# Ledger of designs, part 17: miniprotein binders against Pentatricopeptide repeat-containing protein At3g56030, mitochondrial

Target 1, 310 residues: Pentatricopeptide repeat-containing protein At3g56030, mitochondrial, of Arabidopsis thaliana (Mouse-ear cress) (q9ly43)
Amino acid sequence: STVNPNPTASPGRRTCVEFDNLIFKAGSSGDFEAVRRLLNSRVVNACFNTTATFKFLTNTDSYSSSLEDLRRILPQTDAGYTRKHSYETLIARLCKLGRIDDALVLINDMAIGEFGLSTCVFHPILNTLTKKNRIEEAWRVVELMRSHAIPVDVTSYNYFLTSHCYDGDVAEASRVLRKMEEEEEGVMSPDTRTYDALVLGACKSGRVEAAMAILRRMEEEGLSVLYATHAHVIGEMVESGYYALSVEFVMAYAGKDKRLDEENLGSLASKLIKRKRFKEAKMVLKEMSVRGLRMGDALREFHEKNVLQS
Key: E = the ipSAE of ESMFold2; O = the ipSAE of OpenDDE; V2 = 0.75 times the mean of E and O plus 0.25 times the DockQ between their complexes.

## First folded at step 12 (miniprotein)

Design TH16 (from TH14 with E10M L19M; at its last look DockQ between E and O 0.91; V2 from the best seeds 0.66)
Fold by ESMFold2, look of step 12:
Structure TH16 (fold): chain B 310 residues (1-310), chain A 108 residues (1-108)
Amino acid sequence: as target 1 above (310 residues)
Amino acid sequence: SRRYLELLIMFLILMATQMIQEALEALDRGDYETARKLLDEAIELLKLALEYAKELGNEELIRLIEKLLELVEKARQAIERGDVRKARELLREAARKLWEALEELREK
């Protein structure tokens, strides 16, 4: 029964998860030469970097020098796709950590090395800055994009639009939409995120009826509706005290997409319970049960105690 | 062809429409300060919508929004002089014109 475990005889090529795990171990132990080799080797195995690739990089004082080691070894990775994607993945990781200045240093590293700057490396930077309401800094990043002749796309503008709409700043949101029209006629068109931002803007202004009209127009245009878009409307209805209307809204949309129905009715029921609107919540939960929609644990417990047994 | 301008004008008109409806409700409960504030905000949105309608080059939409601005401004003036009945009358006509403007956008 002589099983002889030999890692060098492992079946087949390594998987993307295995490469991420190996890179995590190497980076955590300070073996950045191994990190460099694994970044090269994974591409040979058609295993692209993931959001986990640089997870060993954290914000701890004791290990902050890991970025400087990554900055040293990334230029030494194989030229072309391997190096470009390694930079892109690291920039996204730094943005997730809130280290925007460091991400901009890597942008400059890519520019000096001519490693292939593109619009997509700027997206996480713009997203992070706009979500943190650092709008002026985000526009300076747009200026940086222009200085490198990198196009500003609909995704980039939607980050600004969403931020202004979240703040209820209709005038600034309008300015962004005007810039989108002015900049490009033939490439940039309103997408699902554009409509989502406008629905959010109407909701943050307390105008749920305008939000519903925009949502209807979104559907008339044949655009896919995001869970988040419905959530904006449901949240505003409950916050504004439109409890009966909120029930009508979710019922009007029920029957076309079971996953959307589960999210809409479930989230409404939860919000109504939190507001102590138990009569309306019971109505929603009863409908979820009749339709065979899944409930989360807390909703199922409430339903069993208060609807089925009461 | 001008999809962002059309979307922007639609958004501004929808927001102004609800502001006018809320102003009518405020008048009904005697909250004239809220009604005035809502009308001021609606006027700002309609002025933006007019500017973008001019860029779009839609003459009928321009005419509709210009009439809307006239009606809402007169309603605001009526509130200032205490003529609540006239203010309501003007705002109901404005609401009808807002729906005409939305219809004009759909046809284009």
Scores: ipSAE 0.595, ipTM 0.861, lowest interface PAE 1.4, mean pLDDT 85
Fold by OpenDDE base, look of step 12:
Structure TH16 (fold): chain B 310 residues (1-310), chain A 108 residues (1-108)
Amino acid sequence: as target 1 above (310 residues)
Amino acid sequence: SRRYLELLIMFLILMATQMIQEALEALDRGDYETARKLLDEAIELLKLALEYAKELGNEELIRLIEKLLELVEKARQAIERGDVRKARELLREAARKLWEALEELREK
């Protein structure tokens, strides 16, 4: 009976969660030297920063002092990836807090210090501004990128495109696409998010057939379809009263990804129930059951009461 | 990369097509005001599409979009004159031409 030696627990590499907790404790107590050390140690342990890393920074009375301390210690982190990644993470946190001006200050710190300023550093800012419909300010940030010789990527433009499409503004969406075309040849191509935005625009305009045609083109181009893209179409179909079509749609795309199917069919079923379309809802739930798809509690209850007892 | 121009033209034509279809439905309901508004919007989108088609240098696509614009404008005028039958005919023809334009865009 050869006792397979218990794989020696590799010496306890701290998890990302553990690092975040330690940084939270240190930051909350004002021990920013400990924060610096932990940021360095984290990368050495192959634990990347998360959205929770700077969670101790909040819009409270200590905000200004904590930010000042962070600005002091970040330049003192290990050069290269650790420092760059720390700035990126903090900028993202500032954006979540609505502190866009302070995020721009940190960008300036990175520029002056030559800490590896790149396009991705601006993404959280552009995302936040465009979501808040601060479009003019977002374009000023794009100009700032250009002033630092930082290329504007597809992701950056997609934030604008998505914002205009969300508003159903086809004209402004078109202008964004035109700007994307005007970029250097071969540098940019439409991606999954570009098509997602256009599908969203069609849906928000009540143009289901257009949305479907764009989705088909996306598939023909070999691009992966996002859950969000399907959600736009499903949502608009139900809202427009295309109940039968919505069922056909989710069935047509079912079978490729179980998780996606759970989300699409589950979402549709919920929406149909909300609209009192019980016949169609039962069809969807039956299909979920046949495919062995997981149902949320509410859907499961409905299924048990209305499908299994019939 | 002409990919964005192609995508943009496709998007505009698809949106215009849907607007024309909705305009036909509005005409069927006797909602002439809504039909007219939809056609005005469609015309704007088609004008943009035409500009981009010219930039793309697709002569056949340019011709098709110009014809579409003519048809939709005539349909709008027909509505204004109260000639709903003529408007419907013109919009049906326009809808067919829109699909031809989309096919032309796809084959290149």
Scores: ipSAE 0.551, ipTM 0.807, lowest interface PAE 1.1, mean pLDDT 91
ESMFold2 (binder alone), look of step 12: mean pLDDT 86; pTM 0.859

Design TH17 (from TH14 with E22Y; at its last look DockQ between E and O 0.82; V2 from the best seeds 0.00; counts 0 for: pae E 2.6 > 1.5)
Fold by ESMFold2, look of step 12:
Structure TH17 (fold): chain B 310 residues (1-310), chain A 108 residues (1-108)
Amino acid sequence: as target 1 above (310 residues)
Amino acid sequence: SRRYLELLIEFLILMATQLIQYALEALDRGDYETARKLLDEAIELLKLALEYAKELGNEELIRLIEKLLELVEKARQAIERGDVRKARELLREAARKLWEALEELREK
């Protein structure tokens, strides 16, 4: 990871990785009382659960009753944040394993125990179902949320929107946006992820000029586009053969953030060279040079040989 | 506030604009099947945009989209007849009208 998950720990204290490794060993050996204690202890030591915390739970491990033991000990963890986050982390792990029914059992456990069921514990379930194109099941989970008086938020709807956009199903994506409009005033508003879904949907449909117009609209509304989203969009344009439009895209965004410009133009140039689109690559490298943008060693060498000398 | 509805209409109009531009390119290279398929998709998007424009209550936008549908449907029919010059003329007019619809939406 490029982020330090335990920035407050003193030298020589346990890290989040060390806690996850201890929990892995304890869970793998069937010592669930140790798991319970470690889940409590890590929070006291400012080391919160990670995507690796319940890695010992798999579909192929020899200890087949691990989930039932986790169901027994999680209510016994410290009340409040520790217990809620442990449930959320375990639900996310079960979703990663494809065990959606088991994740829903834990939802019911939280409801019966009154452990603070909220919208965020449903997010990994919705995300997994929508990414696997199990849309009808995902809507049933929304109905389950409503049966517990849990509000459906922008993040939840965005999972559906993103899924429909990736499938190129503009009509269904439109219906999701309409449902978001029907919510009470001030509960939902379009956010960066809403616009990102529409941008990616337009790109997937081969309508990159529409994607650029939506990005321009985001900027006019004061919303920012993630650096990673720019890189993904550039890659999809090149893979789809929209070389001239990919150059237009990076130029339209150039000038507002030099580090972003270096990443966008540099990555585009590299992708164009890989595709043997040398004319377009030379155009991008010339623009990088004119704007004073830094190049990696490979790009600089190509630029010297193919642009400055010819 | 009707922020999602306005965003939805703008998205549909932008997508339709791109489809019409691609259809013009297909006509220029003689790929009439591709041009027709692109126009069929544009018509579906414009019908959705019209539905939501009626919900928004913008009478000028409704009129613009209704005219757009007429132009694109006539262009598709012209392609079926082999009248490429007429199809191109109708699609260029449709593209100008799409721009007008976008400006009307943004003013509101």
Scores: ipSAE 0.398, ipTM 0.772, lowest interface PAE 2.6, mean pLDDT 84
Fold by OpenDDE base, look of step 12:
Structure TH17 (fold): chain B 310 residues (1-310), chain A 108 residues (1-108)
Amino acid sequence: as target 1 above (310 residues)
Amino acid sequence: SRRYLELLIEFLILMATQLIQYALEALDRGDYETARKLLDEAIELLKLALEYAKELGNEELIRLIEKLLELVEKARQAIERGDVRKARELLREAARKLWEALEELREK
């Protein structure tokens, strides 16, 4: 009697993309009860919310009605992580839509309902406000955090620091670092983003040597360097006319990460071409080819035309 | 942990060092106006560094930054008087002292 092993096809775990699509359909049709159920089911299936989860919420005529329905059903989601994570995701969506006031309303909902309000919930708001140079409003949000006994973390301060450094405002950047020193709660130390901001500030001020010194100090401290940090330095070197130095820089840091190398060398090559520095661009592209680095279509075309045919 | 103050002072000294270097280059080009503006900005950064060094309580660093401020101010005045040679001498000395300040900061 050959017992035919009935392959109990474990119902295939729905992917994050599938959940986002289902939530999009439900939200677009006004079935917010289905949205609630899907948010619960998603976490149970270990599929976290994404930036696309609430994509059905847009700045259209249905915005106010949809937001009201969401505010109604979110408290009805499973308590703990599911509910907290849903609020965080929706707040991030509201920030993307430029609806900061509505994001603050949801924070108030979380506070009143005791839904696990934390520092990370405020990060999208602070990031959006500082990027828009709404600095005073961002500081009011920090005070709001403190009023709820929520600690202000390094990430929160780094948004301000980055904004001032982007503007080349060394004085305001200094004030932010001073505030970070005064923060008594927790073991705060300069992190990768802190150093990135300082490198950015030096670059935006046209001070490439200072930027390089800060980058070296970052490495000496054992901090991981971001692609963005290299991009600041490369950008400023090219803008300042340090073409040879920019090539030396990308070559010195090449070989550790293939993807990083593709981005650094590719970005530099593109900038050099835009500046009509074809000799240096050819050197970079040749190095990319030798290392087997992927080139974008425009760079590949330039390489084929100017390096391989020569 | 005074890590942020130390980092801040280091950042300000590095930025001031770059400004002094640019001022020397401007002097070499005969661009006295640009040199003066760069030195004014360097003085502002060094004043901030001095304030934070006082908070840190590093007496040697305080003395070094005060001397730097004196040298840069004298250099600015020399430019205003048309004494470019003296200005260059003072800025070269200031650049050396800036490195000494960085070393002092890193040893503690």
Scores: ipSAE 0.689, ipTM 0.876, lowest interface PAE 0.8, mean pLDDT 91
ESMFold2 (binder alone), look of step 12: mean pLDDT 86; pTM 0.867

Design TH18 (from TH14 with E10Y; at its last look DockQ between E and O 0.80; V2 from the best seeds 0.00; counts 0 for: pae E 1.8 > 1.5)
Fold by ESMFold2, look of step 12:
Structure TH18 (fold): chain B 310 residues (1-310), chain A 108 residues (1-108)
Amino acid sequence: as target 1 above (310 residues)
Amino acid sequence: SRRYLELLIYFLILMATQLIQEALEALDRGDYETARKLLDEAIELLKLALEYAKELGNEELIRLIEKLLELVEKARQAIERGDVRKARELLREAARKLWEALEELREK
């Protein structure tokens, strides 16, 4: 019942965007039989669901009716990957809409139907609850996961860790890290998201030097540094007035990943311009130009007016 | 392996290191209340690091953190009684010991 994607899709086949558009039109018009067929058909065409797949579901006057229709037709989708992924995508959409109780109803639907509950369907629920600082509810969702014998993975714990680190709550972050060590006799290992959370925690505590040391250890262990991790450090340096250090930081990491360089230097330049640090911003923009890094429209206009014309 | 505990202790030691360096800077500018608050925070982090070092079973690390706590607590007391020279001396020694603790964690 599962489909293995072909290495290269034929040019004349529908794209994921085209399937999403068709599903949007069908769902918006109330044609949920067409939604069901399109969910099946897209998988056969090697097109997986996206964040746009259930975009027709909104918080308007009709949101209760649309969900009930989706609850009726999803069990009728093709068994296996298609049905499981449809539930996963809908649960993620409901979480984006802030409808956590509805997402939990779908969890129960999957459990009753034996449609293959797994850790990944819980991720958007945990993410939403922890971001909204509803930590007690998030732990109750963890208990629900355990009641279904579903493992609590590194990703799940990282949502809690990130939330506590964002609040600067080192004691609670420490308790989460120790809990992660206890799971399965330490089978789980720290990943890039774990380090990102610790860098964030150091930054939120105003300890940018500690954040840089953690980031260096992350690299020494061979872990790929997230764009978000650099953003925490750059943001804290600018907020704390460490303008020269911020320029040194982005220059020290430049030259290894062109996309990371574009994000780091571009973001720093924008922040410096906002703070009216035009001398520092010009230095960063000159370096972007020398390295052939892409600038956004606003940065390019500033560069042309203030650097190339000066 | 105990990779999360090692990372956690490393994080706590790094945070304590920066707190102690900032406390030294506060002492140099005469801001003794800020220095005391920074040291109180460093002591809490080192106590937590000690707890986890004991759980890890790393005797060398335990010994280093116990010495660090002694130095920082004495430095905080020195600030309370106005002995800034002694506080600075103790904190510089603590900073050197923190580096040793970080190197112990790095080797693992």
Scores: ipSAE 0.510, ipTM 0.835, lowest interface PAE 1.8, mean pLDDT 85
Fold by OpenDDE base, look of step 12:
Structure TH18 (fold): chain B 310 residues (1-310), chain A 108 residues (1-108)
Amino acid sequence: as target 1 above (310 residues)
Amino acid sequence: SRRYLELLIYFLILMATQLIQEALEALDRGDYETARKLLDEAIELLKLALEYAKELGNEELIRLIEKLLELVEKARQAIERGDVRKARELLREAARKLWEALEELREK
């Protein structure tokens, strides 16, 4: 009697995308009780919230009503991670919508309710304010963190540092680094984002050699280099007319990560083409081809027309 | 951990080094106004570096930055007097001292 093992089809775990779609439908229809249930069920199914989770909340006539309903149901979600994570996700959505004041209201809700307010909850707010060059307001948010006995971490300071470096303001960048040194709580050390900001600052100031020296020091300290850091250097080299140097730079760092190489060489090739530096662009595209790197459609077309037909 | 102060001073000295190099290039082009502006900016950065070096308590670095400030200020004055030759000499000496300062930061 061959007992046919009935494959108990484990009810297929809903994907993050499926949950986001269900929450979108529920939120759009005004069924916030369903939103609450789905937020709870999502965590139980190990499907974390995404940037799309609260996409149904938009800057429309229904915004105020929907936000009020969300503020009502979030405290009713499962205590601990589910509730905290839901607030964090909604705060990030509010920041994306430019609703910083409403994000701060939710911070206050978390504080009053003791829903696990932490440094990471403030990151989207600080990031948004500093990117919009609302620096004074961002510092007020830092003071708000301190008032709640929440430590200001390296990530928080790096938002300010990056903003000042983007503007080429070395003096203000210096003040931020000084503040980071004065921070007594925790083992703070310069990280990948700190060095990225300094490289950006050097590049924005037109100081490519300084940028390269900072990048070398970063590598010597064993820090991982971000794609963005390479992009700053490549961009400034091309803008400053250092075309040969830019090619040498991308070639020197090639071979470690295929995806990174695709982005660096592809970006450089595109910039060179825009500057009508076709000789150097062809060299880069040839190298991409030899390495089997993926090209975007525009670069592929250029390569076929100008490299393969020659 | 004085890691941020060390990094900050390193960054400021690198930027000052680049500014001095650009000022030398401007002098070579006969662009004295640009050279002067670049040196003014370098002086500001070196003053900041000096303040932070004092906080760090590195006596050798303090002495080097003070000497750099002196050289760059003298170079700026030489440009104002029309003594381009002297200005170049002083900036070349400053560039050498900047490398010494960077080396001092690497050894600690």
Scores: ipSAE 0.692, ipTM 0.874, lowest interface PAE 0.8, mean pLDDT 91
ESMFold2 (binder alone), look of step 12: mean pLDDT 86; pTM 0.864

Design TH19 (from TH14 with W99Y R106Y; at its last look DockQ between E and O 0.86; V2 from the best seeds 0.00; counts 0 for: pae E 2.0 > 1.5)
Fold by ESMFold2, look of step 12:
Structure TH19 (fold): chain B 310 residues (1-310), chain A 108 residues (1-108)
Amino acid sequence: as target 1 above (310 residues)
Amino acid sequence: SRRYLELLIEFLILMATQLIQEALEALDRGDYETARKLLDEAIELLKLALEYAKELGNEELIRLIEKLLELVEKARQAIERGDVRKARELLREAARKLYEALEELYEK
């Protein structure tokens, strides 16, 4: 129209949560035209897909038809980043649901449509297969990656390495590291996840002193140690009954990063309380208090009742 | 560079170091079966480390790991024949050689 009514100013843009909620409602009701439109619109609003975007897709009696409708509308989304990211997000959702064969169908859809296959769409597939100890199938996915001329990156190999280290299988972990040397030679050096896997492998073997030496080497190489790495070490120590050593471990690494200290000491205290190791838990909570570290509600209640009032 | 292979060798040597320290502790408390089992594990790890040191082409590291294997194997045999003092002597020497191997790896 040549006449444009005076539009009211919008108070704000939709959030990623709002877009995910709208997509959930539309997908749950079978309105896949709305899903397609929202997938396009959210990118225009700088609200990219999240792990919740395809949450309406479940393993219910009707889930097969929902996937087929998504397979029909995804090619109809805006070309480029929007469509590629929609496929990536849906593939990750299917992997979370354990539907690996369906994820591979989408890989094939992307290949036929020339929608921009890359290493990242394979990562959730490899992660899922290796975590479930389906190693032979995971290597067949690597063959599929190579058939599409997609390089096998450090992240892909680290899924295998982590799985073998989790199992304590030093020989197979060694084989993966040798493959990484052959394929990534001269491109990249070992990263944080590579060291994390070796720390995990030492812990699973009950070799906590070796794990601590590897952590020290990791820091000397300038790599940041994350909560997840420390959490695995703390968890294995507590599961194995090394309660005094677990306290010594967290104290040895305390003092460099307040957020890491809050996670490590808090996690250890919670695990010690769960195992009824109240003397050790009180020691950890007292140290958290002295250092000014934040506690979750349950830990704070325990600390107030059992440390400050005792 | 060959950083993954170097990291792998370092990992194996660190693991073997702890196994040997635990074996020494087992000897100190008279638990010879545990000491022998720990040394068998250390020998397996050192054999892998030797394989990868050969792939790396580091002649000094190869020499150090070959000596380590000799020391640990002799210590295991000493335990089997009841010569605990000899086993302890050999394992303390092996521990010193393990640190030499780590130092060689770090300087490369």
Scores: ipSAE 0.504, ipTM 0.836, lowest interface PAE 2.0, mean pLDDT 85
Fold by OpenDDE base, look of step 12:
Structure TH19 (fold): chain B 310 residues (1-310), chain A 108 residues (1-108)
Amino acid sequence: as target 1 above (310 residues)
Amino acid sequence: SRRYLELLIEFLILMATQLIQEALEALDRGDYETARKLLDEAIELLKLALEYAKELGNEELIRLIEKLLELVEKARQAIERGDVRKARELLREAARKLYEALEELYEK
């Protein structure tokens, strides 16, 4: 089956990487007019911004001046998607830099300018704050969303839920789920990330059987299971000394997705080796070999030395 | 749809079920302190579950969780008195009631 080459690559279209490199050069040299033009041209060429688009903005002496110039030129980008997408990308960059206050300034710019402020614009901020355990500040951002008549979606709540579950705080996790229930009826339902958070919470509390029951419930509901969800379970099983059970678990879910299998079995094998559980590790590596799964260099070396020479 | 409340109650009951099972195992090992701590945690989760069951308005579920709380508290007291046999009996009964509570939650 001939992989149809993406026919729409007209020979003259710049790639996303090329645009990012050009924007980087322009931004680094202080040519923000060129940045503006490139942002416009990018969307016209169907090349979306990436996490690297504003990589020229760093926590250095030029930060304040560069941000000021960006704030000046972003309103001058093409109205609609180009402008909105540029703000979203820059806000995400600011969050990565730990510049949450400046991200909030840009949100205010969007509100005043009516540049299409929406729920998704707040996701990077909420994600960053909750990951840093700045929960009170994250709730203030939620209130800011409400003040702008922006609905709080499942994704926003899932950041809080995940944070509390990561800490093993079942009481606070419960409060978040209760708040989700209080939202407009029928607008919100538990999704893959909601269940993932609960599995994480059970694992972090040392309750692997409960985690497995929740995982089974996800499958019964027809929800897609994330790699991260399996990783939580595998990690807790190994940490709790359930080595045989961990092998059974990865084997039971193997065969549906080759990439997922490579990640699950490879991760488990690595953890077992670290715990000096060589018998179980060899079983996993043998299964990987039989299935033709790719091994990392360290696992391959271990396999060659301990499985094939035996 | 009260799907989030149902999911929350399910989560709490599942966690409490495992805590009770681990407490039984601790009793079998003669680790009474660990058993007591596990039961204390189970009681807290069941109290939360009861609160949310009341909000859900499921009378049968409320009744079951109240009975569970009673059984687990009695088991904790039995451990404190050194009556391990009675504690095991009560926790086994509690475990059965937890499954009944889960069934009640799914039949709605």
Scores: ipSAE 0.713, ipTM 0.887, lowest interface PAE 0.7, mean pLDDT 91
ESMFold2 (binder alone), look of step 12: mean pLDDT 87; pTM 0.874

